# Designs tried in a protein design chat: VHH binders against Actin patches distal protein 1 (APD1). Part 21

Target 1, 316 residues: Actin patches distal protein 1 (APD1), of Saccharomyces cerevisiae (p38281)
Amino acid sequence: MAFLNIFKQKRGDEASQLSAKGREEISQSIKICKSDDAANEHSCSGDCKTEIEEGEQAFAKLKIEHETPLLNSSKTPKIHFVVPTSQIDWQHDACLEDPKSVQYKISQWCDKNSAKFSNVGTGKTLNCAVSSLPKDIMDIDVMRGTKNNVLILPYFIWLNDLRSDDVEATLDGLVPDLLDENISREKLLETRPNVAVARERAFVFICSHTTRDKRCGITAPYLKKVFDSKLQEHGLYRDNSDYRAEGVKIAFVNHVGGHKFAANVQIYLRNPNTLIWLGRVTPTIVPSIVEHLIVPEEPTLPFPEKVRCIKKYQSW

## First folded at step 6 (VHH; framework vhh_8cml_1)

Design r4 (from i7 with L100R Y102V Y103F Y107S F108Y N109F P110E)
Fold by ESMFold2-Fast, scan of step 6:
Structure r4 (fold): chain B 316 residues (1-316), chain A 126 residues (1-126)
Amino acid sequence: as target 1 above (316 residues)
Amino acid sequence: EVQLVESGGGLVQPGGSLRLSCAASGFTFSSYAMGWFRQAPGQEREFVALISWSGDSTDYSDSAKGRFTISRDNAKNTVYLQMNSLKPEDTGVYFCAADREVFWGDSYFEAEYDYWGQGTQVTVSS
């Protein structure tokens, strides 16, 4: 109880950091939940309640930066490549650790081509990350990192069987078509047998890169436990072997910047096609995030003061 | 030991030029984005320029665009800032910083940089 009172005080201070203009900016992408509705969602029982209590105790020991306003402390990408590794932590240089890897070649391609796809003055808009999403460890080239299936967000597609040597030619062909508003998903898939629809309702990525910052490593597992429990309650949880459509995948990702704002959570919703990037996420607010943002057909945002960046993309 | 050592600062007249260098050691330089920040007396540290890990992408603050050029030599573990058409308002301590480039958008923010140099003084005065 005393613990929750400390949380409520910190949240009150954070809420005051979100300007009226900032609230209006967020409202262009998503409807903001009424504070009363979000604050009164305490329906978490059994394992979920225990996981929140354990997580909050772990979070209370961490030095998290609360002074800086979060809105626009990061930028939304035009394309986010997510590479499965089956790992929950990575070496300091994650995507750049192995020059022969698919993630290295994608990172190199993103860097080389960022200016091609950026508006003047907007900077880089292409991102490559590694994740705990499962890779096929029975394939020798996948085990070596020279072949993989790559998730492409916000488009909710899988680029399958991508080899590191083929990255440049493949992305040179795919990305211009992907960014072309006049090319439908159906047309893109018909001409590309190695591209498949990602049938998930949402992806939730939690920064767990312990090697970069211990706060990420400590916070991420506790948040995942609460997300998993709450998603199971709604029948939306999917483990690594569950391929049923319309579920939610929770995965760990490497360093996303803003480690001082732990925990960092990136939520991609398929419909409406939206990225919500949150900072200072705690176990206590996860149930409200699931109930108001992830589960409903018409999502609403329960804690706008925790938004680092947000973008509603064109629906496909 | 991680080190970033700036050099090339000094006194220059308005309209003059300076080339700053930053020598890096103790980390895998070629895997890091490099940025230049500056701080005038009594002011907050502000972004000046950045260059991606490979050198293929650069970006600049509005005040630096068209006048400053950032470059790097990964073989020498060095990043450079060529400053032309210097103005009195460019006066300040210039800092070199290293950021692991996972999400490019964060490289404009001081807080996202992993390693910092001690800074080099640039004074633009007649």
Scores: ipSAE 0.094, ipTM 0.569, lowest interface PAE 7.0, mean pLDDT 83

Design r5 (from i7 with Y102S Y103L F108R)
Fold by ESMFold2-Fast, scan of step 6:
Structure r5 (fold): chain B 316 residues (1-316), chain A 126 residues (1-126)
Amino acid sequence: as target 1 above (316 residues)
Amino acid sequence: EVQLVESGGGLVQPGGSLRLSCAASGFTFSSYAMGWFRQAPGQEREFVALISWSGDSTDYSDSAKGRFTISRDNAKNTVYLQMNSLKPEDTGVYFCAADLESLWGDYRNPAEYDYWGQGTQVTVSS
């Protein structure tokens, strides 16, 4: 019975970390669920329940930091470039492992230009990540890493057929237009046949960078399994070969910082256009996240004490 | 084995200058952002300066802006902090830290850094 007492104490300590002011801050971007709604587990049965039980057993063996408040432990980007690699783990330096690659050239461009597009004192806001999203293996340059399709968030667009040698010229032209609130999506795409709308309703990224931290590598597959099962119940699941619109793509991403708060999950919703970064995500809370945050047309946030950062972007 | 070794600290009078160096080994230095932090007795580690992996971006604490300059030499695996117009308030142990920069986190938070040096003492007093 000592187990139940320890479990209750741990849950109480986590919930008490979110201040009233922090809750109000989150509420500026998204409506928060009532505690009773968020705690309801009636929506998980069969394989989903088994997957949660297996995942919780794996999580119980890990040392996760539970005492530090999460809100504002990370910052939202103005632009997040996500590069498909078909890999679930990467070299320690991820985007920077190959100087000839598209992701290296994007990372270099972001570094050179972050100050140009950031307000004084706000720091770096242009980010590049690699992901397990599928790359086009039918192209030899894609296989070499010198050509790729790049997902650009929060704009929900694909920059297709981007060559590493063309990154600087392409982004010099595209990024100022993306950040200009007076330029519509239609106008942006008018002269850019290699830019296409991403038709997913949401992207969910789970940090799986094992080479950086084993907790990320151990936790990510268990979370993905529960997300996959729950999304399948709603007809929203899409595997790597499924390109149907209005579904949800779950993918692994490289290191995002704060590995002590595993598992780290980044959720991009297209409508309303919102990024929710969560830490300390466990298999038990995934069904509630899917049911309240991802599935509804008007999303609500369960477990606001797990938010690392949140931003509602301009509609486009 | 990963090592960050700071040098160049010492005792200096108010208004003086010091140049700190941090020699890195055991990791791909050119892929890492490098930061300087300081800690006064009884205080938490506070951010001083950052330089990106390529050297193209820098950031400074409000107290360091205009007085300190961070730079790096990727061929020598070394990061530097040039400190001018030193004040008694600058006294503390100065730490070199490395962070692998890809998706932006809070680089002003010491908890985000992968590797740390042992520190070098800077004392500004007559």
Scores: ipSAE 0.330, ipTM 0.684, lowest interface PAE 3.1, mean pLDDT 84

Design r6 (from i7 with L100T Y103F G105S D106G Y107D F108Y N109S A111E)
Fold by ESMFold2-Fast, scan of step 6:
Formats: sequence, structure tokens, C-alpha cells
Structure r6 (fold): chain B 316 residues (1-316), chain A 126 residues (1-126)
Amino acid sequence: as target 1 above (316 residues)
Amino acid sequence: EVQLVESGGGLVQPGGSLRLSCAASGFTFSSYAMGWFRQAPGQEREFVALISWSGDSTDYSDSAKGRFTISRDNAKNTVYLQMNSLKPEDTGVYFCAADTEYFWSGDYSPEEYDYWGQGTQVTVSS
């Protein structure tokens, strides 16, 4: 079809932007798919096919930057804090909207302590984001923003019942232990009753921050529909009330930078523990991403030219 | 309306010092990272220095490190660049810029910054 032909033309141009050194860098973290596997249409019938077609029409109206090589246009974090808000859009300053909030205090802590951990990684590697993951709307402190459960990636743990006033003391104790290769998960959890394992096999975050850029707001819902449909096909879809282990959570996140490369998608795999951050994600390539990156126990990468950053983290 | 207004530029001898100021209005200054960029004639804008929204974190280009100091006063909505031991190669138009994304993607990339000043000329010569 027309959309597949347009996709193949654009992909050919983008693929030429990835250097041999860049391919080698990516290959250290993940096996790259054969080009034939990535280019083949993954059959998506019924509602899924309709959602791809509708999404491609919406994407065709947007000015997306296709000239700049994507690899190293973002940085992998040592720690990524993800704060549930139940919202799909936020004010311009997202995490900094309310100085009394958990996300504000985490952002402040990350800024203050980034240099302390620079020798464990490259540059500033601590980040806080807000997400559409569900918050407990019946808890008054959660609704006020002064208490929340915080997802900590790439460790796949929840820091539960974190109060904004306790953020500094809690993270001062927890973060050095998380970054210490000699401390096992079991040892980390022994003295921390508020820390629990996140049981998802993967988290997929799509930037939806409309207030920062309309391209993010327009693209994110279409990508989510296609992700949802393909994950349902594999029995991996989980809505906000479904806590079954080994599923995949799709959530929206605030602005991650590089909105000219919409759509931005961050994929965290639990085993092997890997972040794959993609730019220029379109509805047409979502089925291939699900089939090659998310579903297999041995993930492979179908579109290395779309990688903004990638890191295989140490398992614990 | 959003405004960033640079001041403090001028002519200085090699080895001299200048203090640049950038006054911000029309946005929540305390929520933005602030950067200084410079541009020599015929060249692209290059990164000089960055300070986080809280002021607790700073970063510098290799050429600026040890000679320049970035600071901010959130009560006055102002960011500063103290430039010491100036060299002829420091000559250029100096711009201040505002962004919330410096720690992720587009770090030091001019196109990722939300707001820009019009610039102030710095000339280092005899």
C-alpha cells in the first residue's frame, strides 16, 4: 500500500545516516535484525490495520526532521524516576510545576547530586519524569502531590509511599546502594519494606507532552493504539487495573527533548535489562517493534537508525 | 511576552575580565536551565556554559572550564557569566538561552533551547 511504499523510501534515507561505528556501538547492547525481517510488513488486520492507516494520515500532516542522525542525540540514565500522575499532558514545566510535589523534590535531588555519580557514567545521568501511570486518587496526600509511589528504572522496582519531605533522606540512602555492583537485590530489599519489585516484562513510554509540542500530543495516542492492539494479540497487554506479572505497560511521559524527532519512545526491557530509546517512531513500524524487541526472550532491534540512545544495564 | 536581555559585553584586552548578565522576563525563570552560547562571524553557535534551574549544577565547554563561571539569581531572574583570562579566540556575540532539557537530549544543542536573547558583543583585542 501507499503508506508502506512511503515508509520504505524514508527508511532507506534514514538507514544511510547510521555509521558503521554506530552499528557496532548498538550491537554491544542488542543484536540487530536482518534488514529483510525489519522491512517486511507485519500483518495487522482489522482494527489494528485501521489504526495504522489513521495514524499515518495524522503523521503525514506533521513536519518531522529526517536529516539529522539520531544516535547519541540523547543520553542513557543511570537512574530514571517515573512518577505516576494519571495525566496524559502536563504544564510546560511538568516535574517543576509544584515545589511541594514528590516529582519536584526528586528533580531537585537529581540536579543537586548529578555530579556525585558522574564517575559511574557519562555526564548528568539522573532523571525524573512524570507519566500517565495511575496514582491513588483516593489518597489525599497523593492527590495533593506530597506522596506517591515512584517507579525506578532500570532497576524495575517501586519505591512506595514516598513523601516529598522524605525524598532527600530516602534517595541519599537508596541510590548509592542501587549503583553498588556488590549489593544484591535481596540485600537491597531486606531493610526497605517500601521497596517492591515491578513485575512487568517491559515498560513503553511515549512522549505525549502536548503543552511542549503538538507533534508529541498528536502522535502518542496513535502509537499507543497500535501498541495496545499488537500486545493484546500476544496476551501481554495490561490496562491500569491489571497487575498480572510478565505483561507490558504502555504509558505516556512528559517531554524528553528532541520533539523534532517525534515520536519519541523509550522501551525498558527487564530481561535482559535494556533501555532502547527510539525517535521518528511511526504507526507502521510499531508491529515490528513489538514482534522483534518486546515479545522475544532474546530481543532484536529492527530499526537501528531510529535509536537515539541504547544501554544494556547490569543484571542483579 | 518572553524576553532575555544580555548586557555587559564590550572591548577588553587579552587577559582581562568581563561579567555578562542576562535579565529574563515573561516565563518561570526558576524552572529553566540557563545557558550561554557564543558565535564568531561565519561560525555556528557553540556552547559555553550551563547552569541548572536550581543553580546546584553547572557545566562548561573545554575552552571555558577554569576561566569562566556561570551563576544565577532566581530572585532577580538573572543569569551571569563571569569571564576571566580572556583570549582573542573568545571574541564573538554571546547569547543567553533557556531550556528545561539539558540533562537528557539536545544537551548543548542550540536548536533544543526554548528562548533566546539577541546577544551581546565581546571583543578581545589589543
Scores: ipSAE 0.402, ipTM 0.720, lowest interface PAE 2.7, mean pLDDT 84

Design r7
Fold by ESMFold2-Fast, scan of step 6:
Structure r7 (fold): chain B 316 residues (1-316), chain A 121 residues (1-121)
Amino acid sequence: as target 1 above (316 residues)
Amino acid sequence: EVQLVESGGGLVQPGGSLRLSCAASGFTFSSYAMGWFRQAPGQEREFVALISWSGDSTDYSDSAKGRFTISRDNAKNTVYLQMNSLKPEDTGVYFCAAELDYYWGSEYDYWGQGTQVTVSS
């Protein structure tokens, strides 16, 4: 059976799970594609076409949950800290493996301060993740985990040269200012020489945490290959050594929950400032995601039935 | 291999107290948030209390706030629920649960089998 026929059948079944209310909720954050536009085949030649075919074969062997509606199966964070590790898989506990590490101290700070920034019973809104983004292997403190550069989303800033011993004092000062709508980006950065703007137009995070779930480990590399190939067609691909502005970084992240909905993809767009978190992402739909969500100056959302959560943040 | 074993349930009169314990094994307890849930016959399972992996944050349902206290002892791989001023409405099977990725959703990784709490005269 052709993958396109299987894809169309599965998409039809999933689309029926998105309620009119859910579609309206998503529309508050992003314009939804016309179904014809999203369903149209987006050309993918050479390696990209082969990567889709290989990926679909790998996905077909996995037990993915298709019955449960995805919308609101996860929560949007107020702040998402992303720590570079250069790794594509982590120990079971990821951020909590080493009590002396920057990610451990950030996780501890988020835990201690969650009540200040979230409502009772709604879960936590301050999240720390580790990623395959590159760390400076020439810095011994970075190599031992006691110093790092930390990406702070949805603000698209880098907190540079953060030492584990300084995490509490640094975040106690920075985070209230980030959450204060009266403080501009210029004002925030004026007194903070270690804070720099992240110049990427988007970050795409794919859960690859094999140690937590084999489906994440199997699916993530296939999706990344298709994302990379499609972004290269548009001149937006950036490898770990490419510092050009206005590109897209694809990275792996540790376990984000809901592995039964593999693959999980978190897309942060800088303008307009939006998080789109998708479940059940397959190689076949990646070209449409790139063409409609990532490439255009005015993004539109294909496959709204695959949204786990979405939020349009205020621009700063 | 992974086990959560609840204990400390029983029969008490209204206004009484019970301390529930949940002994964990087979995973790195100190990295997990621990929660207590309860279920009365014919009702859906409901959240009661949560303690973060570090013990620095706790959360309670409206019905538990001011009466129940959750705590943990990482050296003993045990989470506790101290229940005071018990009411007949608190009757149910109490389950402990463990979640590594508490920040991203409400799905728990591991569940115990439960311990019965009955509040009646």
Scores: ipSAE 0.377, ipTM 0.711, lowest interface PAE 2.9, mean pLDDT 85

Design r8
Fold by ESMFold2-Fast, scan of step 6:
Structure r8 (fold): chain B 316 residues (1-316), chain A 121 residues (1-121)
Amino acid sequence: as target 1 above (316 residues)
Amino acid sequence: EVQLVESGGGLVQPGGSLRLSCAASGFTFSSYAMGWFRQAPGQEREFVALISWSGDSTDYSDSAKGRFTISRDNAKNTVYLQMNSLKPEDTGVYFCAADLEYYWGEEYDYWGQGTQVTVSS
């Protein structure tokens, strides 16, 4: 295919941007795939093939920055709060739109407290994002934004029934315990009935914040279609009503910075506990990402040249 | 009509000090992280400092740590960069930038036109 030939040439150029030191850095967190295995071993047929072709046509029309090396163009958080909104796009200010909302109070708390939990001079280590994950439409306080269930990564836990007025007191108690390596998951959950384990194998977040940048809005739906189709082949796909363990949730998230490197994809693996943040993700490489990184018990990383940041967290 | 207008640049001797200001208008300043970047003649643009939307978090490049201080006044829609112990290597055009995300080295939503800083004897 023409697309595969163009992809191989572009991939070769991008691969040359990753230094030997950069590859060594990535290898501290995850094993890197053999390059030939990543490119041609995994393909789609039927609807998946059509979805890739349509996506590549849409991507070809976009101005995406291909010259800059991606590694260290973003930072890994110590904690990432992900707030369900059931929306696929948000106002320009996303988390800060409504001062009464759970996400606003979490964002304010993160900003106030980042210095307490970071090494001297390392900057912001606590992040809050909104997502297309489903919120409880039947709860009036949830619909108003003043109550929600919040996903806390990389810990793979849900903080349920969090009210905006309770955010500061709740996080003041919870976050130090989360960051204390001497406190086990079992111990943390023992006295916190509103904290539950998230049993997903992985979460995949695709930036879809159209109001911030159209490249995000255009790219995200095409990537999601290919991820969904490929995950269905492996029995790992979960829709918004499917809570079975050991599956994968694909969701849209607000602006993550670096929209010139579209598409931006954040992948959280539960075991081993790892964040892989990718830029320049295209429909063509999604099958390889699913097959090598998400499906295997021992994940390996295809296309390390597309890593913006990566961190293997402590398993708990 | 978003505007970021830098001021306070100029010529200064090595070891001297300058205070840069960036006046913002046309967006919700208090929701944005603010950064300072610089570009020296013949070099690419590089990160200098950033400050979170509330002012509670700051970050600096290695070259700026201990010498530069970023601050903001949300009531005045202004961000500042206090530069002390200036070196010839600090010469360049200094740009103010605004983004909703607080991360160094990221693309920013809005950029000023820049203000020239020259450190020479």
Scores: ipSAE 0.169, ipTM 0.583, lowest interface PAE 4.7, mean pLDDT 84

Design r9
Fold by ESMFold2-Fast, scan of step 6:
Structure r9 (fold): chain B 316 residues (1-316), chain A 123 residues (1-123)
Amino acid sequence: as target 1 above (316 residues)
Amino acid sequence: EVQLVESGGGLVQPGGSLRLSCAASGFTFSSYAMGWFRQAPGQEREFVALISWSGDSTDYSDSAKGRFTISRDNAKNTVYLQMNSLKPEDTGVYFCAADLEYYWGSPSEYDYWGQGTQVTVSS
């Protein structure tokens, strides 16, 4: 059986799930690609083509839910805290594994303060996630989990040297200012020496939480290989030791909900400041996502039927 | 292995009260948000109440707010729904559900589900 024929059939079925109203909603945040343009970008050659074919074979063996419309199956975050762990998989409870850890204290703060911020900022939730982004293995407190650098999205800033005991006081001061549309990035940073700009043009997070669902663990590595190859073609790939600005970092994240819609991919673009959260991402569509959504200065969205949520934030 | 077992349903008159319990086993209960959903005959499953992993955050549907109280006991791996001032429109099968994320609305997103307990409000 030809994988292209399976892809064409599933794509047709999924496209029919997106209503005209849903398409209009997405268009408020991002321009949608013409179907023909997105289809033409499906192919790649050489090793990249082999990676796609191997990935599609792995995906074909998995039971992925294709019947439910995806739009609004997840909530847009006001703030997404992303904690480096250098791990590609986590314990079942991820952020809540160790009560002394920075991620536990952030998760507790988010839960306690969610109602306080319900009427401010853009988006609905305060979320904490762990990621495969690198942590400083030479720092004993970082290795113990009681100190870390925390990526704060969609603001594209790093909160450096955050200690678990200081989380409540630090976030009580920082978060109101982050959610205040009248406070500029420059103003926010002028009195905060531990806050630095994240210079990446985009972050791509792929759910790889194998301990929660094997489909996430099976799918995530295949997607990452294709993303890495396509980003390398455009000079945008950055490994964990590459600090050059204006590149793209791809990392694995813990469970994001909706593992039946594997693979789940969260794409944060810096300019324009936008979250695109996709479900049912397959190796075949990754080249189109890179070339239409990530590479251009004016991003366009291929496969809008795969959007779980989308939000355009204030530029930073 | 993973089980959610509901109890406390029954027949009650309008204005009456019921306390539902859900006993959880086979997963790290204290790390999960717990929700209650209900389904009336011929209708889709709808959200009723949600409690965060720590118990610090709760959310309710508009129909439940002010009448129902969700609570949890992490030491006993149990979540509760206290239902007061019951109305005929509260009739349905009540399901306990677990999700690692604090999420309301779509029942399809929850990781684990109980078999449900029947609540009938009738004179």
Scores: ipSAE 0.047, ipTM 0.535, lowest interface PAE 6.7, mean pLDDT 84

Design s14 (from i7 with E101T)
Fold by ESMFold2-Fast, scan of step 6:
Structure s14 (fold): chain B 316 residues (1-316), chain A 126 residues (1-126)
Amino acid sequence: as target 1 above (316 residues)
Amino acid sequence: EVQLVESGGGLVQPGGSLRLSCAASGFTFSSYAMGWFRQAPGQEREFVALISWSGDSTDYSDSAKGRFTISRDNAKNTVYLQMNSLKPEDTGVYFCAADLTYYWGDYFNPAEYDYWGQGTQVTVSS
């Protein structure tokens, strides 16, 4: 019997069949949907249906690797700094493009301090990414790249008005307190006027780094259109001018590795505090992801075979 | 055009030392993590050492820890591997490789690397 089950897993209808061990690993962080529930059609009508059809046509033209198992093809971060740029594409090195920028100084700090924090908190890495989240175009220092508001995940906080020259001193003080399990969110914010709660229910980052890989650039806009439409159906969509709490922001992010597994989608849920990183995401499966993973207060994971990595962080 | 050129390989006796160099051109070297891999006859490429883009972070395979030191000179677009206390099992072709996103990926996996050199032979025998 075991032989038959293993054979079916390797020869199943979907590429990259997840092993029983891998399924068990994922289940430690999130409940997996029953196959029937995950496969149920979540109808998309009007523009949404058209966007799925157009997206699938675009995806069909791309050479995407379908046979390699995805689980553990990426690492969960201990801290993920997300820097707004208002851009949907960046130079090949993204965060390292300008040595005077906030994102360069954060990347440098992360590299210098990675060993110091290796045994503190959860996750494996200290990472800096740039995103299409909006930056203040009326601030000259922000436009120059020497000042910005930085989103810090999985903590769901904004570090506001951070200047390039202040990055090292600011992070030297903030990060140890963030990783200290004995320091509450209230206590952390008490003496830090530049730190504010990010009130979003979830952030969804889609790799759109065209300069790095064409597949990322082609796939990301089609996925965003379907995510936007489904989130609008649930009243959770927030555009760049909408700051209402408890919504979901979809943004583009720079290259995250594994471009052969396009599209790459990183989903951060605030409660329970979880990162779900998916590969091979197609327009057709987006409705199921929204319906089962993002909308419910008790999330469940559809298509676990598409998980690159997953981590349930400490509640705050 | 991207190019990685390894040098410094050769024949050395057990307990000896070699310093490998990898000269890089055609890409923004200072933005890439640089790794060394080796391949013994009949084996797959295995990870040896990694150095981050800035040089502030390094990692080593268990077999390399305490014996090998990776370093880089961003002004010269060069990465180095200093190999001490060499053993016969260190014999193989040593490859230099570049990875832009190593913090997110599995940098022990050769498939995660963007650019590769042609390799330099290291032989440890009497």
Scores: ipSAE 0.588, ipTM 0.828, lowest interface PAE 1.7, mean pLDDT 85

Design s18 (from i7 with Y102P)
Fold by ESMFold2-Fast, scan of step 6:
Structure s18 (fold): chain B 316 residues (1-316), chain A 126 residues (1-126)
Amino acid sequence: as target 1 above (316 residues)
Amino acid sequence: EVQLVESGGGLVQPGGSLRLSCAASGFTFSSYAMGWFRQAPGQEREFVALISWSGDSTDYSDSAKGRFTISRDNAKNTVYLQMNSLKPEDTGVYFCAADLEPYWGDYFNPAEYDYWGQGTQVTVSS
């Protein structure tokens, strides 16, 4: 495979960008694979080989920045609000296109409260993103955007039936308790009937905001095809109608910055509770990511040179 | 066409004040964080101040904190930098910049910004 030879060369060049200090920083959050393990051939069923080859051809036509070291080119969130839209692309300003929407009100709340929480909890930022996760199409307020179920990461909880007019009061009450290390999950959920545990073992978010950057729109579908196929081989794939516990959901998200490092992939593992944010993800490396990082009960990280940021959160 | 047009620069004495303005057009100004950067001759652009899309959050470089105030008027598509207690080391070309998603990345890095103005010269000398 021509693409595999190109990948091996580029991987060697990129690995040289990761310093010993950077490698040690990553090791504080996750065990790094031996180079041989990460490079091992992973077979795919059906059309997986064809999907990788077609994806690599599409990626080869894009100008992707390969010279800048990736580690610490992004920030780990304290809280990442993920709002279902059932869409795979959004208007240019995504969360801010409708002032009456739940995502607008959450974005406004995050902006207003960023300084208040600067010294509290794990991570640096309060972020809101829209996603291709499914919204309840039978609810008129959900269809209007004024009500939604909101995924809250890294806590792996759903804040259900959140109305846009209630966002400020709800988050003013919830977020201080989420960030308080002395408050257990059980205690937090005891008084909040609209908060439920997200039972997925992992979420994988691929930036697909075509309106913002064509590289995101072109790369994301190819990566999703390979992720879907590989997860199906392990019985972990879940489509939008499949709510079985302990599976993996792949979803598209709006712009997360650093589109010159396409593709951008954010992987949230529930146990151990970890965010691994990767740049320069290609179809060729997806099987290794699934096999080493997502499938095992004890995850290990292939391709540490592709980490933009990583954070192990407290078990919760 | 996206445009950011800075104004208000000039020559001032140490201890003096200037108010810079940046008029924006061609994009949804109210959705963007707005930053100010400065560049001395032969040096890279350095971060001065940032204001969030709503105006509820601001950040400043250590050199600017306590002396400079960033503000915005979304109805006028304008961002401002009020500079007080100016020092000779504040001399440089001041640039206005726009970033849609500043908080995922390092907004001190000029490479993360979507749009840039041409700059306005600030000279602090006696």
Scores: ipSAE 0.603, ipTM 0.837, lowest interface PAE 1.8, mean pLDDT 87

